VHH binders against 6-phosphogluconate dehydrogenase, NAD(+)-dependent, decarboxylating (gndA). Designs and how they scored, part 41

Target 1, 299 residues: 6-phosphogluconate dehydrogenase, NAD(+)-dependent, decarboxylating (gndA), of Haloferax volcanii (d4gst8)
Amino acid sequence: MQLGVIGLGRMGRIVVDRVLDAGHEVVAFDLSAEAVAAAADAGAEPADSVADLVDRLGDDKRIWLMVPAGDAVDATLDDLDPHLDGDDVVVDGGNSHFEESVRRAEACSAAYLDCGTSGGPAGAELGFSLMVGGPQWAYDELTPVFDAVATGPDGHGHMGDSGSGHYVKMVHNGVEYALMQAYGEGFELLAEGRYDLDLESVAKTWNNGAVIRSWLLELCEEAFREEGSDLGDVDDHVAGGSTGTWTVQEALEQEVPVPLIYQSLAERFGSRADDRFSRRLANRLRYGFGRHEVARKDD
Key: E = the ipSAE of ESMFold2; O = the ipSAE of OpenDDE; V2 = 0.75 times the mean of E and O plus 0.25 times the DockQ between their complexes.

## First folded at step 18 (VHH; framework vhh_7z1x_3)

Design z02 (from y01 with E106W; at its last look DockQ between E and O 0.93; V2 from the best seeds 0.00; counts 0 for: grease 24.9 > 24.2)
Fold by ESMFold2, look of step 18:
Structure z02 (fold): chain B 299 residues (1-299), chain A 127 residues (1-127)
Amino acid sequence: as target 1 above (299 residues)
Amino acid sequence: QVQLVETGGGLVQPGGSLRLSCTASGFTFSKYAMNWVRQAPGKGLEWLSLISWSGGSTYYADSVKGRFTISRDNAKNTLYLQMNSLQPDDTAVYFCARLTYKENPWTGYRTYTFDVWGQGTQVTVSS
C-alpha cells in the first residue's frame, strides 16, 4: 500500500524504513529538508509540503504522523483536513495525551487511530509494540502497515475506542517508571553492600531464567558492561516524567491507587535537587524541639 | 559564524503595515524551517509563525492568523514577515529564529526548539 509519513525524526524514519522494507510505498515530509532527503535516499518519495504529500497519495489516503505531541499535531491536522474524508485514515504515532487524541478523533474528517508506540530507537531492528485505539475498520485497513512496523503479528493490537491506544501506552510508561526505580534500588544495594560484585554478571545471570528477567534488565546488563559496575560518570539527575505525571493524574481521577508509580515519579523529582527546603526546615526543627546538632551549609 | 539579522522595524500607526526581513548567514538557509517570535514589553516570548524549508507549509499563532504572512526567499537567504492591520498590542521586539530539535535518546521522539536567534527589531504601534 502507499503510506504518507509526516515527521521524520528517529521514530518516523523507523516507520518509513520498516514499511519500505516490507514492500510498501512511502511519501515522506518533514520540516527538515535533510530529513526528507535522507528518507528519499532510503527509497521514499519526497514531498515538499503537506499539500504536496497529499497530492502524491491516491484515493483512500493512509497517513502516519510522527510529529512532536501538542501544537504540531493540531497544526498538521489542520493542514490535512481540507484534503481528507471519511474513507481516509490518519494514524497518530506520537506521544499525545489520550484526551487530546479523543478530541482529535472527534474533529478529524478522516478516521483517526491513536497509536501508542513502545520500543524507542531499538524499534529499528526489533520493531515496535503498537497499542492502537479508534475505529476497528480503520485498524483492520492498516494491519499490513502495523505488521511491518511492529515486532510481528502479535506486536500490535486494537485496544478499544478512540484514545485507548495512547491511554494504554501512558499506563505502560507509568509501570516502566516503577520498574526502573525498583531495578535501580536493587542494584544500588548490591553496589554498596557487603560484597564486591560484578554487576554485569549479576544482571546477565538474572536475565537468564530469573523471575525478574526483562528487556529493562538487559539494558541494565548493557549499562554495566559499557560503564562498569560503578556506572562511571553517569549523573544522578533524572529528567522527564510527563507521562508518569499523566498516569498519576488519571489514577487520582479514577480513584485507583498506584503508590509505586507515585513514588517512582517523586524520586525523579527529588533527583533534580540536593538542597531541599523541606530537609533544611526538618533539620532546624530538630534543634528547636530536641536540641540536636544541625548540619549547616558548607559543613 | 551562524547569524540571523532582523531589519524593517519601526514606528507605525494603528491599522498600518510593516514588512520585517531576516537575513541568514553561516548555514544552508534552504534546509531549515524558520520562525518569527516576539516579546512585548514586560511579557514573555510569544511564538508567531513557522515556515517550512521549501516555503510550502506555513503555520501561525491564533493571535496573528489572517493579519501576518510569513514567507522566504531561499536564493537571498532571507525570511520575511508581512504584518498588516497592526494594533497597539503588536508592539514588541520581533525575532527570527531557526528551528532545530532535541531528541529524547530513550524514546527517540523529538522536541522542536530554536537554536539560533537574531538580535531582534523593535516594532512600535502607536497613535
Scores: ipSAE 0.661, ipTM 0.882, lowest interface PAE 1.6, mean pLDDT 92
Fold by OpenDDE, look of step 18:
Structure z02 (fold): chain B 299 residues (1-299), chain A 127 residues (1-127)
Amino acid sequence: as target 1 above (299 residues)
Amino acid sequence: QVQLVETGGGLVQPGGSLRLSCTASGFTFSKYAMNWVRQAPGKGLEWLSLISWSGGSTYYADSVKGRFTISRDNAKNTLYLQMNSLQPDDTAVYFCARLTYKENPWTGYRTYTFDVWGQGTQVTVSS
């Protein structure tokens, strides 16, 4: 089959390559001419605009979006919409908020599939895990594409109604935050504890049969191998957190307690602060009830 | 040296029109999407319009849609902004900016940003 791909960053290019490798045709567009040229070198048909991309596709348009979440998705959809009808399918493979996906699905002239994509750049070799929301028939029509882009036939699934794909991806990321925090805390204790340990060796040992073995733990082993057990000069600043925030917000709305996910998110927020007002106040309060000396910043 | 130079700004009455130009040098202009951005006094930067590298796709902010038209001549390395029906709230310094992107090395997802800016041209709409 033929797939249009809009957005040819690292993730979009992975989609292009995997679909081509599976024997399908690809028409590719990006706001970077260089990215388009690179896709063409890989075997995709280059387009010079969104309209051109649509014109180059067959009667049944199948289009995969991998553009930055937010306004870029809306702008691209606005550009596409005049050229599409109810028999066409658009996939948003980005990290959109699930409520926006529902809104977009309702507004789109084509069938709209929200596709949560997990795996990162490693998906180039392994494929992604794909969580897809939207109409069942549209999902079924693109099964060959999903087979190609995912780790295989078992690497993708139809989650349900519009928005469910990105919803499940959101929760997935919440879990990811919590797991990373758990590994972090454990290794911190090992690092700061009473034993002088080779943390790479510990991670390796756990990766080979322990209950907590995972890709994340494999990445821990890699980190210690490359940076050392003390993590070298790696900063303690942790960026990101949007999907974690969304997860917590949804949990509050559904009245579902997610204290571990929240705590992991809070740790990220805390990592960005030079100091904490709460701790400053606590320091001062000790003077209030016990006349303990107050440590000052100039000390 | 990579450079963008805006021209065409000035004083215009409400309801009037202006055409801004942005001339690019030091890079292959035809390979990049280009933008117009403005900054009003005391306000932050506002994105106005984007045009794809070929000129085949154009995008506008709601604030200027229907009034402003972005275009480009790749042979002349020039970006244009036709501004019609100008209003006092359109008073600002107008910048052309080259589109680029940042990629998260861990997630692979990218965000759009601007890496080359002009010096800006002043547009004042006043009676």
Scores: ipSAE 0.827, ipTM 0.942, lowest interface PAE 0.5, mean pLDDT 94
ESMFold2 (binder alone), look of step 18: mean pLDDT 90; pTM 0.892

Design z03 (from y01 with E106Y; at its last look DockQ between E and O 0.94; V2 from the best seeds 0.79)
Fold by ESMFold2, look of step 18:
Order: structure tokens, then sequence, then C-alpha cells
Structure z03 (fold): chain B 299 residues (1-299), chain A 127 residues (1-127)
């Protein structure tokens, strides 16, 4: 089939390359002329603008967006909307908040599919896990494209109504934070514990039959292989947290307890502080409570 | 040396119009999306508009839609901003900026950033 792809960063190029490899045709546009030229070299039909891309597509336009989340999505949809009708389908494969996806689905002249996309850059070789929300008929029409982009026919699914795709992906990221924290704590205990262990070997052993096996654990094994069991010069500062924050906010709104997910987010925030006010106060209170000498910063 | 130089700023009365220009040098202008950004006195940066490398796609902040028009002439390496219906709260230093992306290496998704800025041109709207 013929697919328009707008947004040719690393993730957008994976979509282009995989659908081309599956025998589909791609019309590609990006705000970088170099990115468009690179996609053309790979076999896509280049477009000079959103309007040009739309003109090159046939009836029943199918367009995949991989633009930055936020205003860029709205701007792209505004540019597309004069050319769209209800027989067209737009897939938002970016990392938008699910409430924005609901709003966009309501406003878009085309059927709008919010597609939570997991797998990151590894999707080039492995394909993605795709969590798709929106009209069933639009999801069904795009199955040949989802088959190509996903890791396989079971690697994509229709989650439910508009917004459910990005919603499920958001929750996935919350779970990921908790799993990362759990593995981190376990390996820290092993690293600081009573035995001198080869953590690459531990991770490998666990991932060959243990109930806690996972792709995340494969990445732990790789990290220990590349950095050593002490993680070399890898810093203890952990950036990010936006989607995990969304998960916790939604859980609070729905009054669903997610204490492990919240705690993992809090640990990530705590990794960014060298001098915690709460600890300074606790230290000072030990004098008032227990009459202990108070440790001072020059001590 | 990569450069962007804005011109066309000045003093204008409320309701008036100005056209800003931004001349690019030291890079292939026609390969990049370009932006206008402003900074009001004592305030942070406010993104206003973006134009695709070909000029075929344009985008505007809600605050300026219908009043401002971005355009470009790739043969002259020049970006333009036509500003109509100017009001005192449009008073700012106006910058042109070259779009680039910052990629999150773990997710593979991009965010917009600006890697080349002009020095800015002052626009003052006052009676």
Amino acid sequence: as target 1 above (299 residues)
Amino acid sequence: QVQLVETGGGLVQPGGSLRLSCTASGFTFSKYAMNWVRQAPGKGLEWLSLISWSGGSTYYADSVKGRFTISRDNAKNTLYLQMNSLQPDDTAVYFCARLTYKENPYTGYRTYTFDVWGQGTQVTVSS
C-alpha cells in the first residue's frame, strides 16, 4: 500500500525502512532536507512539503506521523487537515500524552490512530511493539503497515477507543521504571554484598530460565559486559521521567495505588540530588531528640 | 562561519506593520527549516513561527496566527517575517533561528532545538 511518513528522525526512518522492506510504497517528508534525501536514497518518494506529500498520495490517504510530541503534532495536523476527509487515516506514532491524542482524534477530519510505539532504536532490527487506539476500521485497514512496522503480527494490537494506545504505552513506561529500579536494587545488593560476583554472569544465568528473565535483563548483561561489574565510570544520575510522571498522575486521578511505580520515579528524582534537605533536617533533629552530635558539612 | 543577521526592526505605532529579514551565510540555507523567536523585556524566549526548508509548510504560535506571515527566498538565503496589526505586547527582540533536533538516544524520539541564532533586531510598538 502507499504510506505517507512525516517526521524522519531515527524512529521515522525505521518506519520508512520497514514498510519499504515489506514491499509497500512510501512518500516521505521532514523539516530537514537531508533527512528527506536520505529516505529517498533508501527508496522512498521524496516530498517538498506536507501539501506535496498529500498530492503524491492516492485516494484514502494513510499517513504516519513521527514528529516531536507537543505543538509539532498539532501544527502538522493543521497543515494536513485541509487535505483530509473521513476515509483517510492518520497514525500518531509519537510519544504524546493520551489526553492530547483524544483531543486530536476529535478534531481531525481523518480517522486518527494513536500508536504507542515501544522498542526504541532496536525496532530497526526487531520491529516495534505497537499499542493502537482509535476506530477499529482504521486499525484494520492499516494492519499490513502495522505488520511491517511491528515485530510480527502479534507485535501490534488494537487497545480500544481513541487515546487508549498512548495510554497503554504510558502505563508500560511506568512498569518499565519499576522493573529498572528492581533490577538496579538487586544488582546493587549483589555488587555491595558479601561475595565478589561477576554480574555479567549473574545476569546471563538469570536470563536463561529464571522467572525474572526479560529484555531489560539482557540489557543488564550487556551493560556489565561493556562496563564491567562495577559499571566503570557510569554516573549514578538518572535523567528523564516525564512518562513515568504521567503514569503516577493518572493513577492518582483514578485513585489506583501504584506504590512501586511511584517509588521508582522518586528514586529517579533522588538520583539528581547531592545534598538532600530532608536528610540535613533529620540529622539536625537527632541532636534535639537524642542529643547526638550533629554532623556538619565540614566534618 | 555560520551566521544569521536580522534587519528591519524599529519603532512602530500600535496597529502598524513591519517586515523583518534574516540573511543566512556559511551554510546551505535551503536545507534547513527556519524559525522566528522573540524575547520581550525581562521575559523568556517565545517561539513564533517555523517554515520548512522548501517554504511549502508554515506553522505559527496561536498568539500570532493571522497577524504574522513567515516566508523565505532560498535564492537570496533570506528569511522574512511580515508582522501586521502590531500591539505594544509585541515589543521584543526578534531572533531568527535554525532548526535542528536533539535525539533521545534511548527512545530514538526527537525534540526541536535551535543550533544557530541571529543577534536579534529590536521591535518596539508604542504610541
Scores: ipSAE 0.648, ipTM 0.870, lowest interface PAE 1.6, mean pLDDT 92
Fold by OpenDDE, look of step 18:
Parts: sequence; C-alpha cells; structure tokens
Structure z03 (fold): chain B 299 residues (1-299), chain A 127 residues (1-127)
Amino acid sequence: as target 1 above (299 residues)
Amino acid sequence: QVQLVETGGGLVQPGGSLRLSCTASGFTFSKYAMNWVRQAPGKGLEWLSLISWSGGSTYYADSVKGRFTISRDNAKNTLYLQMNSLQPDDTAVYFCARLTYKENPYTGYRTYTFDVWGQGTQVTVSS
C-alpha cells in the first residue's frame, strides 16, 4: 500500500524506512528540504508541500503525521483537511494530549487515529510499540503499516475510541517516570551506602535474570559502563515531564491515587531548583521552636 | 556569513498596507522554511506566518489570517509579507526567521525553532 508521511525528523524517518522496508510505498514531506531529499534517497517519493503529498497519493489517502505536538499538528491538519474525506485516514504518531486528539478527531474530515509511539530511536531497528485509538475500520485498514512500524503484529493494538491511543501512551510514560525513579533511588543507595560497589557489574548481574530486569535497567548498565559508577560529570537536572504531569492530572480527575508516579514527577521538578524554599523554611522553623542554629548560605 | 535582512517597514495609517521583504544570504534559501515574527513594545515575540521551502504550504496565526500573505521567491532569495488592513495593534518590529529543528537525543522527537534572524524592520500603524 501507499503511505504519506509528514514530518521527517528522526522518528518520522524511522516510520518511512520501516514502511519502505516492508515493501510499501511512501510519499514524504517535511519543512526541511534536506529531510525530504534524504527520504527520497531512501526510496520515498518526495513531495514539496502538503497539498503535493496528497496529490501524489491514491484515491484512498493514508497519512502519517510525525510533527511536533501542539500547533504544528493543528496547522498540518488544517492544511490537509480540504483535501480529505471520510474514506481517508490520518494518523498522529506524536505525543499529543489525548483530549486534543479527541478534539482533532471530531474536527477532521478524515478518520483520525491517535497513535501512541513508544521505543524511541531504538525503534529504527526493533520497531515501536504502538497504541492506537480511533475508528476500528481505520485501524484495520492500516494494519499492514502498523505491522511494519511496530515490533511486529504483536507490537501494536487498537485501544479503543478516539484519544485512547494517546491516553494509554500518557499512562505508559507515567509508569516510565516511576520506574526510572525506582532504579535511580536503588542505585543511589548502592552508591552512597556502606559498600564500595561496581554499579555496572551490579546492573549487569541484575540484567541477567533478576526480577527487575528491563530495557531501562539495560540502559542503566550502559550508563555506568560509559560514564562510570559515579556517573562522571552527568548533571542532576532532569528535563521533560509533560506526559507525567498529564498523567497526574488525569489521575486527580479520575480520583485514582498515583503517589509513585507523582513522586517521580516531583523529583524531576525538584531537580531544576538550586535550592528549595520549603527546606529553607524548615531550617528557619527549627530556630523558632528549638533555637537551633540557622545555617546561612554564606556559611 | 548567514544573514537575513528585512526591509519595507514604515509608518502607515490604519487600514493601510505594507509589503515587507527579507533577503537571505550565506545559505541555500530554497532549502528552508521561513517565518515572520513580530515583537510589539513591551510584549513578547509573536509568530505570524510560515512558508514551506518550496512555497507550496503557508500557515498563519489567527491574529493575521486573512490580512497578511506570506510568499517567497527562491530565485531571488527573498521572503515577502504582504500586510493589508493594518491596525494600530500591528505596530511592532517585524523579523524574518529561518526555521530549524532540534531533536531530543533520547526520545527522538522533534521541536521547531529559529536559528537565523534578521535585524528587524519597524512597522508603525498610526493615524
């Protein structure tokens, strides 16, 4: 079959390559001419605009979006909409908020599939895990594409109604935050504890049969191998957190307690502060009730 | 040297029109999407419009949609902004900016940004 791909960054290019490798045709567009040219070199048909991309596709338009979340998705959809009808399918493979996906699905002239994509750049070789929301028939129509882009037929699934794909991806990322925090805390204790340990060796040992073995733990082993057990000059600043924030917000709305996910998110926020007002106040309060010495910044 | 130079700004009455130009040098203009951005006094930067590298796709902010038109001549390395029905709140310094992107090395996801800016041209709408 033929797939249009809009957005040819690292993730979009992975989609292009995997779909081509599976024997399908691809029409590719990006706001970077160089990205388009690179896709063409890989075997995609280059387009010079969104309209051109649509014109180059057959009667049944199948389009995969991998553009930055937010306004870029809306802008692209606005550009597409005049050219699409109810028999066409658009997939948003980015990290959109699930409520926005619902909104977009309602507004879109085509069938809209929100596709949560997990795996990162490693998906180039392995494929992604795809969580897809939207109309069942549209999902079924693109099964060959999902087979190609995912780790295989078992690497993708239809989650349910519009928004459910990105919803499940959101929760996935919440879990990811918590797991990373758990590994972090464990290794911190090992690092700061009473034993002088080779943390790479510990991670390696755990990766080979322990209950907590995972890709994340493999990445821990890699980190210690490359940076050392003390993590060298790696900063303690942790960026990101949008999907974690969304997860916590949704948890509050549904009145579902997620203290571990929240705590992991809080740790990320805390990592961005040089000091904490709360701890400063706590320090001062000790003087208030016990006349304990107040440590000052110039001490 | 990579450079963008805006021209065409000036004083215009409400309801009037201006056409801004941005001339690119030092890079292959036809390979990049281009933008117009403005900054009003005391306000932050506001994105206005984007045009794809070929000119085949154009995008506008709601604030200027229907009034402004972005275009380009790749043979002349020039970006244009036709501004009609100008209002006092359109008073600002107008910049052309080259679109680029950065990728998160861990997630692989892209974000758009601007890496080349002009010096800006002043547009004043006043009676």
Scores: ipSAE 0.831, ipTM 0.944, lowest interface PAE 0.5, mean pLDDT 95
ESMFold2 (binder alone), look of step 18: mean pLDDT 90; pTM 0.895

Design z04 (from y01 with T113Y; at its last look DockQ between E and O 0.95; V2 from the best seeds 0.79)
Fold by OpenDDE, look of step 18:
Structure z04 (fold): chain B 299 residues (1-299), chain A 127 residues (1-127)
Amino acid sequence: as target 1 above (299 residues)
Amino acid sequence: QVQLVETGGGLVQPGGSLRLSCTASGFTFSKYAMNWVRQAPGKGLEWLSLISWSGGSTYYADSVKGRFTISRDNAKNTLYLQMNSLQPDDTAVYFCARLTYKENPETGYRTYYFDVWGQGTQVTVSS
């Protein structure tokens, strides 16, 4: 089959390459001419605009978006909409908020599939895990594409109604935050504890049969191998957190307690602070009830 | 040296028209999407319009849609903004900006930003 791909960053290019490798045709567009040229070198048909991309596709338009979440998605959809009808399919493979996906699905002239994509750049070799929301028939029509882009036929699934794909991806990321925090805390204890341990060796041992073995743990082993057990000069600043925030917000709305996910998010927020007002106050309060000396910043 | 230079600004009456130009140098103009952005006195930056590298796709902010037209001549390395039906609230410094992106090495997702700016040209709409 033929797939249009808009957005040819790292993730979009992975989609292009995997779809081509599976024997399908790709028409590709990006706001970077160089990205388009690179896709063409890989075997995609280059387009010079969104309209051109649509014109180059067959009667049944199948289009995959991999553009930054937010305004870029809306702008691209606005550009596409005049050229599409109810028999066409658009996939948003970005990290959109699930409520926006619902809104976009309602507004779009084509069938709209929200596709949560997990795996990161490693998906180039392995494929992604794809969580897809939207009409069942549209999902079924693109099964060959999903087979190609995912880790295989078992690497993708139809989650349900519009928005459900990105919803499940959101929760997935919440879990990811919590798991990373759990590994972090465990290894911190091992590092700061009473034994002098080779943490790479510990991670390796756990990766080979322990209950907590996972890709994240494999990445821990890699980290210790490359940085050392003390993590070298790796900073304690942790960026990101949008999907975690969304997860917590949704949990509050649904009145579902997610204390571990929240705690992991809080740790990220805390990592960005030079100091904490709460701890400053605690320090001062000790003087209040016990006349303990107050440590000052100038000390 | 990578450079953008805006021209065409000036004083115009309400309902009037202006055509801004932005000339690019020091890079391959035809490879980049280009933008117009403005800053009114005491306000933040406002994105107005984007044009794809070929000129085949154009996008507009709601505030200027139907009044402003973005275009480009890649042979001349020039970006244009035709501004019609100008209003007093269109008074601002207008900038052309080159679109680029960075990728999150962890997630692979792209973020757009402007890495090259002109000096700006003043547009004043007043009776």
Scores: ipSAE 0.826, ipTM 0.942, lowest interface PAE 0.5, mean pLDDT 95
Fold by ESMFold2, look of step 18:
Structure z04 (fold): chain B 299 residues (1-299), chain A 127 residues (1-127)
Amino acid sequence: as target 1 above (299 residues)
Amino acid sequence: QVQLVETGGGLVQPGGSLRLSCTASGFTFSKYAMNWVRQAPGKGLEWLSLISWSGGSTYYADSVKGRFTISRDNAKNTLYLQMNSLQPDDTAVYFCARLTYKENPETGYRTYYFDVWGQGTQVTVSS
């Protein structure tokens, strides 16, 4: 089939390359001329603008967006919408908040699919896990494209109504934070515990048949192989966390307890602080009770 | 070496028009999307408009939509902003800026980033 792709960063290029490899045709546009030229070198038909891309697509347009989340999505949709009707399909493969995806689905002249995309840059080799929300018929029509982009036939699924794709992806990120924290704590105990362990070997062993095996654990094995069991000079400051915050906010709104996800987000925030007011006060209170020695800065 | 230079600012009456130019040097202008941004007295930066590398796609902030027109001449390495129906609230320093992206290494997704800015040109709308 013929697919328009708007947004040709690393993730958008993975979509282009995988769809071309599957024998489909791609019309590609990006705000970077270099990105468009690179996609053309790979076999895509270059477009000079959104209007040009639309002109090169036939009736029943199928367009995949891989633009930055936020205002860029709205601007792109505003540019597309005069050219769209109810027989067209737009896929938002970015990281939008699910409520924005619901709003966009309601406003868009085309059928709108919100596609949570997991796998990051590794999707080039492995394919993605795709969590798709929106009209069933639109999802069904794009199955050949989803087959090409996903890791395999079970690597994509229709989650439900509009917004459900980005919603499920948001929750996936919350779970990911908790898993990362759990692995981190386990390996820290092993590293600082009573045995002198080769942590690459431990991770490799767990990756081969243990109940807790996972792609995240494969990444742990790789990290220990590359950095050593002490992790070399890898910093303990952890950035990010916005989608995990969304998960916690939604859990509070729905009154669903997610204590491990809550705590994992808090640990990430705590990694950024060297000097905690709460601990300083706790230390001072010990002096007030029993005249305990009070640790002072630089003592 | 990479430079953007705005010209064409000045004093104009309410309801009047003004055309800003931004001349690029030190890079291949036709490969980049370009932007106009302004800073009114006592306020932060306000994004106004973006034009694709070919000139074929243009985007505008609601505050200027219908009144301002962005354009480019890639042969002259020049970006333009035609400003019509100017009001006193349009008084600001106007900057041109080159679009690039910062990539999130975890996700592989991009965020917009303006890596080259001009020095700005003053536009004053006053009777």
Scores: ipSAE 0.643, ipTM 0.873, lowest interface PAE 1.7, mean pLDDT 92
ESMFold2 (binder alone), look of step 18: mean pLDDT 92; pTM 0.917

Design z05 (from y01 with Y101F; at its last read DockQ between E and O 0.96; V2 from the best seeds 0.82)
Fold by OpenDDE, fold request of step 21:
Structure z05 (fold): chain B 299 residues (1-299), chain A 127 residues (1-127)
Amino acid sequence: as target 1 above (299 residues)
Amino acid sequence: QVQLVETGGGLVQPGGSLRLSCTASGFTFSKYAMNWVRQAPGKGLEWLSLISWSGGSTYYADSVKGRFTISRDNAKNTLYLQMNSLQPDDTAVYFCARLTFKENPETGYRTYTFDVWGQGTQVTVSS
């Protein structure tokens, strides 16, 4: 089959390459001419605009978007909409908020699939895990594409109605935060506890058959191998947290307690502060009720 | 040296028109999407319009849609902004900016940003 791909960054290019490797045809467009040229060199048909991309596709348009989440998605959809009808399918493979995906699905002339994509850059070799929301028939129509882009036929699934793909991806990221925090806490205890341990060896041992074995734990082993058991000069600042925030917000709205996910998010926020007002106040309050010495910054 | 130079700004009455130009040098202009951005007094930067490298795709902010038209001449390395039906609230410094991309190494996802800016040109709409 033929797939149009809009957005040829790292993730979009992975989609292009995997679809081509599976024996399908690709028409590719990006706001970078160089990215389009590179895709062409890989075997895609280059387009010089969104309209040109649509014109180069067959009667039934199948289009995959990998543009930045937010306004860029809306702008691209607006550009596509005059050229599409109800028999066409658009996939958003970006990290869109699930509520926006619902809105876009309702507004789009074509069938809209929201596709949560997990795996990161490693997906180039292995494929992604794809969580897809939207009409069942549209999902079925693109099964060959999903087979190519995912880790295989078992690497993708139809989650449900519009927004459900990005919804499940959001929850996935919340779990990711909690798992990273759990591994971090465990290894911190091992590092600061009463035994002098080789943490690379510990991680390796766990990765080979323990209940908590995972890709994240494999990455822990790699970290200790490359940085040492004390993690060398690795800083304790942790960036990100946007999707985790969405997860917590949704949990509050649904009245579902997610204390571990929330705590993980809180730890990331805390990591960005050199000083915490709450702890400063607590330090001072100890003087108030117990006349304990107040530690000062200049001490 | 990579450079963008805006021209065409000035004083215009409400309902009037201006055409801004941005001349690029030091890079292959035809390979890059280009943008117009403005900054009004006391306000932050506002994105107005984007044009793809070929000129085949154009995008506008709601605030200028139907009034402003972005275009380009790749042979002349020039970006244009035709501004019609100007209003006092259009008073600002107008910048042309080259689109670039930032990728998150963790997720692989890309964001849009600007890496080259002009010095800006003042547009004042007043009676």
Scores: ipSAE 0.862, ipTM 0.957, lowest interface PAE 0.4, mean pLDDT 95
Fold by ESMFold2, look of step 18:
Structure z05 (fold): chain B 299 residues (1-299), chain A 127 residues (1-127)
Amino acid sequence: as target 1 above (299 residues)
Amino acid sequence: QVQLVETGGGLVQPGGSLRLSCTASGFTFSKYAMNWVRQAPGKGLEWLSLISWSGGSTYYADSVKGRFTISRDNAKNTLYLQMNSLQPDDTAVYFCARLTFKENPETGYRTYTFDVWGQGTQVTVSS
């Protein structure tokens, strides 16, 4: 089939490359001329604007967006909408907040599929896990494309109504935060505990038959192999947190307790500070309630 | 040397018009999307408009839509901003900026950012 792809960063190029390898045709556009040229070298038909991309697509347009979340999605949709009708399908493969995906689905002239995409850059080799929300008929129409982009026919699924794809992906990221924290704490105990352990060997053993095996644990094994059991010069500052914050906000709104996700997000925030006001006050209070000397800066 | 130089700023009465130019050198101008950004006195940067590398797609902030028009002449390596119906709140230093991308290495997704800025040109709308 013929697919338009707008947004040719690393993730968008994976979509292009996988769809081309499956024998489909791609018309590609990006705000970088070099990205468009690179996609053309891979076999895509280049477009020099959104309007040009639309003109090169036939009837019943199928367009996959891989632009930055937020205003860029809305701007792209504004550019597309005069050319679209209800027989067309637009897929948002980015990391939009699910409520924005609901709003966009209601406003878009085409059928709108919100597609939560998991796997990161590894999707080039492995294919993605795709969590898709929106009209069933539009999902069904895009199955050949989803088969190509996903790890396989079981690597994608229709989650439900508009917004459900990005919603399920948001929750996935919340779970990921908790799993990362749990693995981190476990390996820290092993690293600082009473035994002198080869953490790559531990992770390898767990990855082969243990109930806690996972792709994330395979990445732990790789990290110890590459950096050593002490993790070399890897910093303890953990960036990010927006999707974890969204998960916690939704859990609070729905009154569903997610304490491990809450705590994992808090640990990530705490990693960004090394002079905590709360601890300074706690130290000072120990002086106030006892005869403890208060540690001062520059001791 | 990669360089952007804005010209065309000045004083204008409310309701008036100005046309800004941005001349690019040291890179292949026609390969890059370009932007206009402004900074009003005591305020942060405000993105105004973007034009694709070919000139075929243009985008505007709501605050200027309908009044400002971005354009480019790739043969002359020049970006333009036509500003109509200017009001005192449009008083600012206006910058042109080259679009680039910053990729999140973990997720592979990118954001838009600006890697080359002009020095700016002052636009003052009196009263």
Scores: ipSAE 0.715, ipTM 0.898, lowest interface PAE 1.2, mean pLDDT 92
ESMFold2 (binder alone), look of step 18: mean pLDDT 89; pTM 0.882
OpenDDE, look of step 18: ipSAE 0.846; ipTM 0.951
ESMFold2, look of step 19: ipSAE 0.700; ipTM 0.892
ESMFold2 (binder alone), look of step 19: mean pLDDT 89; pTM 0.876
OpenDDE, look of step 19: ipSAE 0.834; ipTM 0.943
ESMFold2, fold request of step 21: ipSAE 0.693, 0.695, 0.683; ipTM 0.894, 0.893, 0.890
ESMFold2 (binder alone), fold request of step 21: mean pLDDT 89, 89, 89; pTM 0.868, 0.879, 0.880
OpenDDE, fold request of step 21: ipSAE 0.855, 0.858; ipTM 0.956, 0.956
ESMFold2, last read: ipSAE 0.698, 0.655, 0.664; ipTM 0.897, 0.877, 0.886
ESMFold2 (binder alone), last read: mean pLDDT 89, 89, 89; pTM 0.876, 0.879, 0.882
OpenDDE, last read: ipSAE 0.860, 0.858, 0.856; ipTM 0.956, 0.956, 0.956

